VHH binders against c3ng28. Designs and how they scored, part 30

Target 1, 373 residues: c3ng28
Amino acid sequence: MLIIIRPSGEIALKSPRSRRNFEHTLANNIRSVIKEGKIWRSQGVLFLEVNDNNKNIEELSKVFGIASFSPVMSIKSYNNNLEDIINKAKEVFAEIVKGKIFSVRAKRIGSHNFTSLDVQRKVGEALYPFSRGVNLENPEVEVFIEIRNDVAYFYYKIIKGPRGLPVGVAGKTVVLFSGGIDSPVATWMMMKRGSIPVILNFNLGGSVHRKFVLEELSVLRKWSGGHKLKLFIVNGTDVLIKLSQIEKRNRVVMLKRVMYKVAERLCDKANAKSITTGESLSQVSSQTMTNLYVTEYGIKYPIFRPLIGFDKEEIVELARKIGTYEYSIKLPEYCAISTKARTSVELDEVLKDEENLNIDYEKVLENSEVIEI
Below, E stands for the ipSAE of ESMFold2; O stands for the ipSAE of OpenDDE; V2 stands for 0.75 times the mean of E and O plus 0.25 times the DockQ between their complexes.

## First folded at step 4 (VHH)

Design n11 (framework vhh_gefurulimab)
Fold by ESMFold2-Fast, scan of step 4:
Structure n11 (fold): chain B 373 residues (1-373), chain A 120 residues (1-120)
Amino acid sequence: as target 1 above (373 residues)
Amino acid sequence: EVQLVESGGGLVKPGGSLRLSCAASGFTFSDYAAAWFRQAPGKEREFVSAIDSGGYTTYADSVKGRFTISRDNAKNSLYLQMNSLRAEDTAVYYCAADWYESGLTEYDYWGQGTLVTVSS
């Protein structure tokens, strides 16, 4: 089975050298996901040839960098003779258009004695007697003929891919991953822009929390373009015990500062250049503008918040689409730290508490459990 | 070290045939698109023919029907079979390779060329 894969339009807008590098990464990611067959590039598309019984083709719909793909029904070699293409189209599409309102779309690359419009008109005329009619704007079925040099490709499905950029082209980001609804969506958004996520989880909820974090990451692994996901699990209990020493109203922001500081250390070790969080502006009291300022104060890496401007409903819709929502809602919530943080904590007060706690961030990271997914 | 070495050039009479070869080394040739270009004295380099890693071919209008490009991945070789040669085919022929076909003139690796002269 031959499949035509169309890279994201954004890739086509890049310089020739960048486009080559992006398409090379995309091809490698596809090889990692499909695991068999042959892939090659020709004039703006990728061709993938696999065995007819390959069940992994559907996974192309989760490979970032793909705009769309089409399984090819039939291939016809010809000697620049339009009649051969018309006869083959009639043979392969008669049953597809039977009793339906249809349209023919043709694309032509190379030198020919006919135009794309000629192909559309003549194939349309040949198929009309089998159909219920033609409608170029709202057909019930579209049939496609793509002519490349001396070969014509016949297909009737265009399956949408997720677009974006190939995972691997944008470098690594350390994701502060709570396992709630937000952090898996933030992770997915960074992968869509080509980043490899390195997952950092503070386990405050024991084995049940760990179980559902792993389930969420197994879902995200399907979107990673074949890249393995590294997960660092920190036992948060020792941190919670230390946080009991400070004023309740400052504890949530201080916990977040600890998480950011450990993430900063992980950036150094993993050669990542950013920290990503699932934080949305004003979603909870700890995520006000002032508290986000205090939380990230003094961190040397940029903080990416893909969800900063999202409503809760938008995040839930995306989580359902990604497939993480069903696991996120099952995570237990532990009330070891007050969720009623001050909406405007004082920077000087928080920094003073931080000095007094004197947490060894390197040791916290060194004691983490490391899992490859 | 990446290297492309052309061979098979020479003197041939109008209407004659000639087969050019290009030997690739230092990279996995089977993953690469390959092409033939030519440059006649006093003219710019022009595209002749290309074959991608999947075996699909493209030809310049001036050579279509007369020249055939082919490859043998087991031998890491590219070929150009030239038939019905004309005086205007006289040029230095270059082998080129790229990980994939990004454009008719955008190739990462180039050979040194082999001279084809068509004259009586």
Scores: ipSAE 0.000, ipTM 0.211, lowest interface PAE 14.8, mean pLDDT 84

Design n12 (framework vhh_gefurulimab)
Fold by ESMFold2-Fast, scan of step 4:
Structure n12 (fold): chain B 373 residues (1-373), chain A 120 residues (1-120)
Amino acid sequence: as target 1 above (373 residues)
Amino acid sequence: EVQLVESGGGLVKPGGSLRLSCAASGFTFSDYAAAWFRQAPGKEREFVSAISSGGYTTYADSVKGRFTISRDNAKNSLYLQMNSLRAEDTAVYYCAADWYESGDTEYDYWGQGTLVTVSS
């Protein structure tokens, strides 16, 4: 089985050298996911040839960098003779258009003595007697003929890929991963832009919380382009004990500062250049603009918040599409610290509390459990 | 060290045949698309034929039906069988290899070329 894979449109907009690097990474990711067959590049697309029994073809719909892909029904080499293409189309598509309203779509690359419209018209005429009619705007089935130099490719499916950029092209980001609805979606969005996520989880909820975090990461692993996901689990108990020493209203923001500071150390160790969070502006009291300012004050890496402008309903919809929602809703609610913070904490007060607590962030990270998924 | 080395060029009479070979070394040839280009005296380089890593072929209109491209991944070799040669086929023939096969466009690796002369 031959498959035509169309890279995301923005890859084509890159310089020739960058485009080749992106296509190279995409091809390697596809090889990591599919595990068999041959892949090659040709005139802006990737061709993948696999055994007919390969059930992993549907996994291409989860490979970032793919705009769409089409299993090829048939291939016809020809000597610039349009009649060869028309006869092959009739053979291949007659059963596909039977009793249906159809349309023919043709693409042409290279030099020919005929146009795409010539192909569409002539193939349409040849298939019309088998069909229920032609409708270019709202057909029940579309058949496609893609002509590349002296070879015609016949297919009737265009399966949408997730678009985006190949995972690996944009470097590593440390994700503050709570396992709630938001952080898996933020992780997915960073993978869509080509980043390899390094997962940092503060476990405040014990073994059940750990179980559902792992389930969510198993789902995200299907979207990683074959890249392994590295998870660091920090035991938050010692941090919570220290936080009991400060004013209750400042504890949530201080906990978040600890998380950011540990993520900063992990960036150093993992060679990541950013921290990613699932925070949305004003979603909860700890995520007001003032509290986000206080939380990130003094962090040396950029903080990416892919969900900063998203409504909760938009995040939930994406979580369902991704497949993480069903696990996120089963995470136990954790109440060892007040989940409601002041909507505006004082920076000077928080910095003074931080100095007095004197938490060893590197030691907190060193005591983490490390899992590769 | 990546290298492509062409051989098989020479003098041939009109209507004759030649088989060009290209030996690839220093990279995993089976993962790359490969192509033949030619450049006649005083003209720009032109595309002749290409073959994908999966074995799919394309040809320029001027050589279609007369030339056949093939590859042997076990021997890391690319071939061009040229039949019914014409005076206008006289050129230096270049072997090229790339992840991205684009016909008459950029290629990562190029050979030094082999001269084909079709006369008398």
Scores: ipSAE 0.005, ipTM 0.425, lowest interface PAE 9.9, mean pLDDT 86

## First folded at step 7 (VHH; framework vhh_7mjh_2)

Design r1 (at its last look DockQ between E and O 0.69; V2 from the best seeds 0.00; counts 0 for: pae E 10.1 > 2)
Fold by ESMFold2, look of step 7:
Structure r1 (fold): chain B 373 residues (1-373), chain A 119 residues (1-119)
Amino acid sequence: as target 1 above (373 residues)
Amino acid sequence: EVQLVESGGGLVQPGGSLRLSCAASGFTFSRYYMSWVRQAPGKGLEWIGRIYTSGDTSYNPSLKSLVTISRDNSKNTLYLQMNSLRAEDTATYYCAREGRYLSDAFDIWGQGTTVTVSS
């Protein structure tokens, strides 16, 4: 089977060198996901030739960088003879339009002795006797003919891809992944922009917490374009012990600052240039404008919050689409980011407490468990 | 009144073993995660390990070969078994209850029991 794969439109808008890199990365990602098959680039699209249809269709729907794809039938004819195209269209589409209202859409790339409108009109005339009529605005079925140089491609399905950019083109980001509803969605959104996530998890719930984090990452692995997901698990209990020495109301913000500082060291180790969180403004008391300002104060890497403007319902909808929601809701409340923080902490108090605690962030990271998924 | 009372500390020779106990009262012991924590003279707090309500445990990796944490819910008692003790293990050992929320952290502490490893 032959499949035409249409890259996301934003890839087509890149400079020629950037476009080649993005298309190459997309092709490599498809090759990693599909395993077996032949893939090549041609005039703004990718072609994939495979032996197993159903499995490949599902996997392509999760490859970022794909706008859409279509299984195609094709012919090559001497001089792109329009009669050959019309005859093949009848053979391919007669059963498809039988008893239905249809439309014909045609597209051309290259030089031809006919127009796209000529193709649409002639093919429409040839198919009409099999159909119940034609309607360009409200067809029951649309059939498509795409003529590329001396080859005509025939299809009637356009399967949507997830769009975005190929995973791998935008460098790495360290994701603070607590395993609640929000952090898996933030991870997915960064992959959609071409970033490879490096996962940092502070384990507060032991083996149960670890289990559901791993299950969530197994789901996210289906969206990674064949890239493995590297997970660093830090024992959060040791940090909580040290935090018992500071004012109760400031502990959640301080815990988050510890997480950010450990993430900085992981950025250095993994050659990542940003930290990503699932934080949303004002969703909980620890995420007020003031608390977010204090949490990131003095951090040397950019903090990306792809969900900053999302409400809870929007995040849940995405989590269900991605497939992580069912695992996220099984985590105990203890393992989630608490809503029991002071609404507004004082920066100077937090910084003084931080200096007094003098936590060795590199040692915290070095004591982590490392897993690849 | 919620209380944790450690016992079993004392002087022990290098290479020796010691078992500490922590008696809990005033709360439903079986419903809480419990930890042991130690503080060597002039040093900060060091987490030893946690025991879950299921009896599952997790340990500080640097101490895992030296310690075993257990609990007896029928006696409301937490235990710390320590083996192959060294001078570096001289510390005050605390029993701690983990709170329900992150802002609570470790909300109840014992007064500690002192272990001195010396020949």
Scores: ipSAE 0.005, ipTM 0.441, lowest interface PAE 10.1, mean pLDDT 87
Fold by OpenDDE, look of step 7:
Structure r1 (fold): chain B 373 residues (1-373), chain A 119 residues (1-119)
Amino acid sequence: as target 1 above (373 residues)
Amino acid sequence: EVQLVESGGGLVQPGGSLRLSCAASGFTFSRYYMSWVRQAPGKGLEWIGRIYTSGDTSYNPSLKSLVTISRDNSKNTLYLQMNSLRAEDTATYYCAREGRYLSDAFDIWGQGTTVTVSS
């Protein structure tokens, strides 16, 4: 089976050099995901030759950088023989347009002795007897012919890809991954922008928490363009014990600061240039503008919050789409941050607390469990 | 009043065993995760292990082979069994109630019981 893959529109907007790089990365990612396929680039699209397997469709649907893809039939059109194209169109599309109102869309790249309009017209005429009629504005079925030089491609299925950029083109980001609904979505969004996530989890819920985090990451792995996910699991209990030494009202913000500080060290180690969180503005008391300011204060890496402007319902919808929702909702409440946290913590107070706690962030990271998924 | 009271500490010889108890009062003991934490002289707090409401346990990997945590909800008591004690296990041992939320952390602590391992 041959599949034509259309890269995201964003890739086409890049400089020629960048475009090539992005397309190359996309091809590599597809190759990593579709292990048995042959892939090549030509004239702004990718071709993938695979065995007829529905699994491939599902897998391609999760490769960022793909706008759409279509299974295609192809023939060589020697000497610009339009008749061959028409005959093949009949073969491929007769059953598809049978009893339906249809339209033919054709495009061509290269030099031909016919126009796209000619193709549309003649193929339309040829298919008309099988159909209920032709309507260009509102067809029930649309069939497509692409003529690229001396090869004609026929398809009627257009499967939407996830768009975005190929994973890997934007570098690495350390993700504060809680296992809740938000952090997997944030991770997914960063991958969609071409980032490779390095996962940092503070385990506060024990084995059950760990289990669900791993399940979520297994889901996300399907979206990673073949890139392995590295997970660092920190024993959050050690941090909580230390946090017990400060005022309760400041513990949530301080916990986040500790997480950011550890993430900062992980960035250094993993050559990541940013930290990503699932934080949404005012979703919880710890995520007020003031608390975000205080929490982030002094962190040398950019902190990306892809969900900062999303409401809970939107995030849930995305989680469902991604496939992580079912796992995230099973996390024990013990892993949740209290909604009763202080809505505004003073920076000076937090900095004083931080100094007093004197946490060795490097040691915290060194003691983490490392898993590759 | 919510209270945790540790007992069972004392002097023990190297290689010996000791069982610590923590009596809980003032709250529904069965509904909370409980932990043991110790502090050796001049050192910071070290987490020993946790017992969940289900009765499942989690331990510090460095201590897993030497400790067993259990609970008796009918007696509102937490236990720490320690075996093959070493001099380095000399510390004040604390039981702590874990809050239901991260912000709660370890919200209730006992006064601690001292364990001295010496020949």
Scores: ipSAE 0.342, ipTM 0.711, lowest interface PAE 1.5, mean pLDDT 92
ESMFold2 (binder alone), look of step 7: mean pLDDT 87; pTM 0.870

Design r2 (at its last look DockQ between E and O 0.00; V2 from the best seeds 0.00; counts 0 for: pae E 12.0 > 2, framework grips, placed apart)
Fold by ESMFold2, look of step 7:
Parts: structure tokens; C-alpha cells; sequence
Structure r2 (fold): chain B 373 residues (1-373), chain A 119 residues (1-119)
């Protein structure tokens, strides 16, 4: 089976050199995901020749950078012979339009002795006897003919891709990955912008927590364009025991500051230029404007919060689409960071407690377990 | 009254073994995660490990080969087995009940039992 793959429009608008780089990365990602097949670039699209099976279609639908793709039939049209195109269109489309209201769309790339309108008119006339009629605005079925130089491609399915940018074009980000509903969605959103996530997990729930985090990452791995996901698991309990020495109302913000500071060191180690969290403004008391300010105070890397403007229902909808929701909801409440905190902690008080605790963030990271997904 | 009472501490020689016990009362022991924590002289608190309601365990990676945590829910008792003890394992050892919320991390503590590792 031959498939035309259409890169996202954002890629198509790049300068020629940048577009080539993005298309090359996209092609490499597809090759990593669809292991047995041939892929090549031609005049703004990619062609993939692969065995016909549902697994390949499903995997291709999760490659960021793809706007859409279509299985095609093709012929060479020597000397731009329109009759060959019309006859092949009848062969491919007659059963498709049978008893249906249809339309024909045609487009051309290259020099031809006919127009796209000529193709649409002639093919429409040839298919009309099989159909219930034509409607250009609201057909029941739409058939497509794409003529590229001396080859005509015939299709009637357009399968949507996830769009975005190819994973790998935007560098690395360290993701604070709790394993609840929000952090897998934030990870997905950063991959959609071409970033490779480096996963940092503070394990607060032992083997059960670890199990569901790994399952969520296995799901996210299907979206990574073939890039492996590195997971750093930090034992969060030793940090929690140290935090029991400070006032309860400050502990959640302090825990987050510890996470951010360990993430800073991981950015240095992994050559990542940002930290990503699943935090949403005002969703919980620890995520007020004041508390987010205190949490990130003095951190040297940009902190991206792709969900900052999302409400919980919107996040859940994305989590279901991504496939991580069913695993996220199995984590017990104890493992979640959603806990009691005052809505406005005092920066000076938090910084004083931090100095007194004197946590060695490098050592916390050194004690991490490292897994590749 | 909710209470945790550690026992079994004492003097041991380097390379020796010791088993600590923690008797729980005043709450449903079998429904709670339990931890062991230690504090060496002049040092901060160090988490040793946790035991879940299932009997599964999670350990501080630095101590994993040294310790085994177990529980007997019928006796409301938490145990810490320590082997191949070193001088740096000299500390006061506490059992602790984990709180319902992260902000309450460890809400009940024992008085501690002292372990001294010395020739």
C-alpha cells in the first residue's frame, strides 16, 4: 500500500532549508515507527510504501508533524493523457460513489495540457451514472485526484494526523511527571511542539506508583515519533521526611521547590533548556499565582506550563484522547500532590526553611533510578 | 490513644545483625502504610523504607542491601531487620505512621530505639 503523507502547514510555511530539515526529521520519525516500509520526500509531501494493516495506520496517526495522510492508487499518465486518468478514476471510484451524492476534487502539480477543472468535470461526468447526483458543498462522499507531474493519484480517504512539529526539532525539556492526570497531558503537549521529554518522577507511592507511571509512559511512547523516553525516578519519601520538620501549610510548596531544584540539575546533566510541569493556575490551593511565584523563585531555567490556562475537564478530555487517563485514575490520593496547602505562602519563610533543611539536590538526583522506555 | 513503641535496640558489633520491633496501638494498623526512619548523631533524619498494606516494601536505595521491613498485621507489629551493620548505622531508629495527606507526611512517631554499632 502507497500512502501520501501531508506535513503540517506550519512546516510547509518554513524557508526551504528549514522545511527540508523538518521534513527530514518527520521522515526519520516515521521510519522509526513504521519499521518495515519505504519512505521518500517529493514536492512537499512524503510517500510511504508499506504493508496494508491497521497497526501501521494507527501508529502513523500518532506521529507529530503529520496533518493528514491518504492511501492511494496511482498510474502514470504518459503525455498527460486525460483518458487514462478518467478510466482509472472509474475503476477506483465507481463502487465508492454508487448510490451516493458525490463530488470530485482535483489538483495538479507540474505542467499539463489540461486544467484541474477539466479533470473534475470529465471524471464527474464519467462517475455520474453510478451515483445519486453531485453536490459540491455537502457531498456524502468526496473523491480526490492529485496529479503530480506524470503520475496521477486517486484516493477517497483523508485520515487526520495529530499535526504539530516532528519530535526532535525543538530540543529537550525536563518534565516533572507525577503520574496523575495532568503531567502526561503536559508531556504530550511538549512533544507536539517538537520537544523530547526527559521524565523526572518523585516516587511517593512505591511500587504501585512506579507501575502506573511506567504504564502511562508506555502510552506516551506511542506518540514520541520513535524517540525513547528517559525516566529518572527519585525516591520522594526521604524528601517528605525532611519536610515534616517545617510547618504543614508550607510543605507542598517546599516539596515543589525541591522538585524544581532537582529538575534544574537534571537539565544540566541532560542538556535540556527548560522545565515542564502540568500545573494549572488556581486548580488547587498550591497552584495560586502567589504559590507558583514562590515555587519557581530563583530557578534558572524557563518553566513551561502548557496547561496553565486549562480547566480540569479540558485536561481530562485530552488525557482520554492520549490514552493515559485510565492509568492516571488508578493512582491513590496519597500519591497525588493535590493536598492541603495554604493559598498564599510567605517567600521569606519558605526560603528560611529551605536554608535550614540544606537538601543536597545533586545527591537526590544521583540516587535516582534510570529507565528507558 | 494512638501509640507506636519501638524496641530491640542496643549495642552490636560491626558486621552483626539486629531486629527492631514497633508495637502499634489505638488505630487500624493493617490499613496504614508504615515507615522506619533513623537519625545518626549530629545528622538529619534519613528515611529507611516503607511497607505497604499489601506487605510490599520500598527502600532508600543507599540502605537497600542492609535492611528488610516486614509487618505482622495480626500482632499490630512492624519489624526492621538490619544486617552487616557498620559504624555509620549507629542512630536512633523510629517507626512512623504515614498520614492521609502529603502535608501530614508522618503523623505519628515512636520515641525511638537506639542502635550503637561499635567494637
Amino acid sequence: as target 1 above (373 residues)
Amino acid sequence: EVQLVESGGGLVQPGGSLRLSCAASGFTFSSNYMSWVRQAPGKGLEWIGRIYTSGDTSYNPSLKSLVTISRDNSKNTLYLQMNSLRAEDTATYYCAREGMYLSDAFDIWGQGTTVTVSS
Scores: ipSAE 0.000, ipTM 0.344, lowest interface PAE 12.0, mean pLDDT 86
Fold by OpenDDE, look of step 7:
Order: C-alpha cells, then structure tokens, then sequence
Structure r2 (fold): chain B 373 residues (1-373), chain A 119 residues (1-119)
C-alpha cells in the first residue's frame, strides 16, 4: 500500500530550512507510529509505503503535522504517455464511479505534453461509460489523479489529519497534569503545536488517582507522534500536610504556587522552556485573574495556558474528541482542598506564607515517582 | 521458480514482420502488468509498451504504429507483434513483469531474444 501524506499548510509557509526540518520531524514521527515501511519526501508531500495489513495506518489521523492522507494507486508513465494514465484510471476508478455521478480532478507537477485539463477530460471520457454521468459541481463521487513527473497517482479517499505541527519541533514543556478534564486537553493542544510534554502530577487521590492519570496519558500517547511521555508523580498528600500550617483560605492558591515552583525545577532538569497548565480564566476560585497573577509570580519560565479563553463546554468537547473525557470524569475533584478558597489572595500574604512554609521544591521533585509511557 | 522466457527472435528483412512470445511461469500471470523493453547495440533500454490486466495497452509513442502487445492468460504468454521492421529495430527484446511497488519498475526479466533486421 502506498499512501500520500500532505503536511499541514503551516509547514509549507515556513522558510526552506524550517520546512525541511519540520518535514523531517514529521517523517520520523510517522515512522515511529507506523513502525514499518518506507517513507520519503518529494515535492512537498510525503510518501509512505506499507504492507496492506498494517494496523497502524489509522493512527496517521493522530499524527500532528498531517493535513490529510490518501491511499493511492500509482503507475509509472513512460514518455508522458497519457494512455497509461487513462488505462490505470479505468482500472482504479471504474468500480468507484459505477452507477454514480462523478468528477475527475487532476493535478500535475513537472513537465508534460498534456495539461491537467487534458487528463480530466480524457479520463472523464474513459470513465463515462461506467458511470451515470459527469457533474463537475456536484458529483456523488470525486476521483483524483496527481501526476508527479513520470509517476501518476490515483486516489478517491481523503482522510483528514489533525494538522498542527510535528511533535518535537517546538521543544519540551512541563505540564501540570491534574488528571481532570482540562489538563489532558491542554497537553494535547501543546503537542499540536509541536511540543513534547513532560508530565508533572501531584497525586492527591492515591492509587485511584494514579490509575486514571495513567489511562489519560495512554490516550495522549497516541497523539505524541511516537514520543515517549515522562511522568513525574509527586505525593500531593505530603504537600497538603505541609500546607495545613497556613490559613485555609490560602491553601488552594499556595498549592498551585507550589506546583509551579516544582514545575520550574522540573523544567531545569528536563530542559523544558515552559510550563503548561489547563487553567481557564475564572473557571474556579484559584483561577481568577488575581490568583493567576499571584500563583505565577516569580516563575522564570513562560506559563502557557492554552485553555485560558475556553469555557467548560468547549473543553469537554475537546476532551471527547481526544478521548480523555471518559477517564477524566471518573477522577474525583481532589482539588477541592478548601471550599472557602479566596477569589483574591494578596501577593504579600502568599509570599510570606511561602517563606514560612520553606518547602524544598527540589526535594519534592527528587522524591517523585518517575514513569515513562 | 519465477521466470520469463522470450522466443521468436531472429533475422528478418526490412519491412518484415515478427512475433515475439514470452512464456511466464512461477507467478499469477493474469494479475500482473507486463511490458516489453528492448536494447539496441550500444544503446540504453527502451520501453516499448505495457499491457494491463484488463488487456488495455500503452505504447511508446515512437513505436505505437509498429507494435502490438497482447496476452493470453490461459497460456501465461505475452506477445509482441512487430510490423514494418527497420534496421533501427535491431535489438535484444525483453519481456518484464512490472513490480508491485514504485521502487520496483520491473522485478522479473526474461533472458531476452535478439531481433536482427538486415537485408
């Protein structure tokens, strides 16, 4: 089986050097996912040759950087022989257009003694006897021919990819991963922009919490372009015990700040240049504008909040699309540390509390469980 | 064993006709595209034409008027009819099976049969 893979349009807009890099990364990611076959780049597209029984082909729909892909039949046309194209089209498309209103779309790249219109016309004529008729504007079936130099490609199926950029092109980001609905979606969005996520989880629910986090990550692994996911699990209970020393109303905000501080240390360790969270503005008390300001204060890495402008319904829809929703909803909201969380905590108060707590963030990270998925 | 065996070559006078045969064995002949290729002395390989599984044919435009390719699936045999032969048609003629993949233009070749056109 031969598959033509069309990279995301964004890739084509890059400089030649960047484009090559992105395409190269995409090819590598595809190799990692498919695990067999041959892949090569040519004239702005990728070709993938695999066995017909390859079970991983469907996974291409989850490889970021792919706009679309199509199984294709191909034939070498010697000496610009339009007859080869016509004859092959008959073999490939006769059954497809049988009894249907159809149209032919042709594209050519290279030097030929015929035009794309010639191909469309001649192939259309050849297929006409098999069909119910031709309609260019509203066909029941559309068949495609691409002539690239001396090779003609035939297809009628176009499968959409997830677009975005190939995972790996944008470096690493540490993700504060709670296991709720939001954090997996945020992770997914960052992967879509080409980043490799390093997962930081504060386990507040014990073994059950761990289980669901791992399930969610298993789903996300299908979107990682073959990249392994590293998970750091911090014992959140220990942190909460420590936080019992401060006012209850400040504990939620302080917990978040502790998470950011630990994430900062993980960035140093993992060579990540950003922190990602699933926070949405005003979704919860800890995610007010003021509290976000306070929690982030002093963090040296950019904090990405891809969901900052999303409402809960939108996030849920994305979670469903991604496949994490069913796991996320099973995870109890352990973050309800305090029902009396302040919507606005004063920075000075928090900094004072932080100083008094004197948490060793490096030690917290060192004591974490590390899992590779 | 997979093999192709050409026959029918020989000496022919200009303006004459010749029919070459290619016997296929060891694979499902009817399911494969087959081609004729020739190589003249001191020259590269020249594609003559192709026959599809449907029986449709494609030819080198330069040779289209002079050649006809056909197949008999019941006999696993490929044919090349050549008419109005010229001196420049002197060559070794090969039948070949086209490969399944693009990387394999031709994956099985015959030993070739030599055609000499001379007065």
Amino acid sequence: as target 1 above (373 residues)
Amino acid sequence: EVQLVESGGGLVQPGGSLRLSCAASGFTFSSNYMSWVRQAPGKGLEWIGRIYTSGDTSYNPSLKSLVTISRDNSKNTLYLQMNSLRAEDTATYYCAREGMYLSDAFDIWGQGTTVTVSS
Scores: ipSAE 0.438, ipTM 0.807, lowest interface PAE 1.3, mean pLDDT 93
ESMFold2 (binder alone), look of step 7: mean pLDDT 85; pTM 0.846

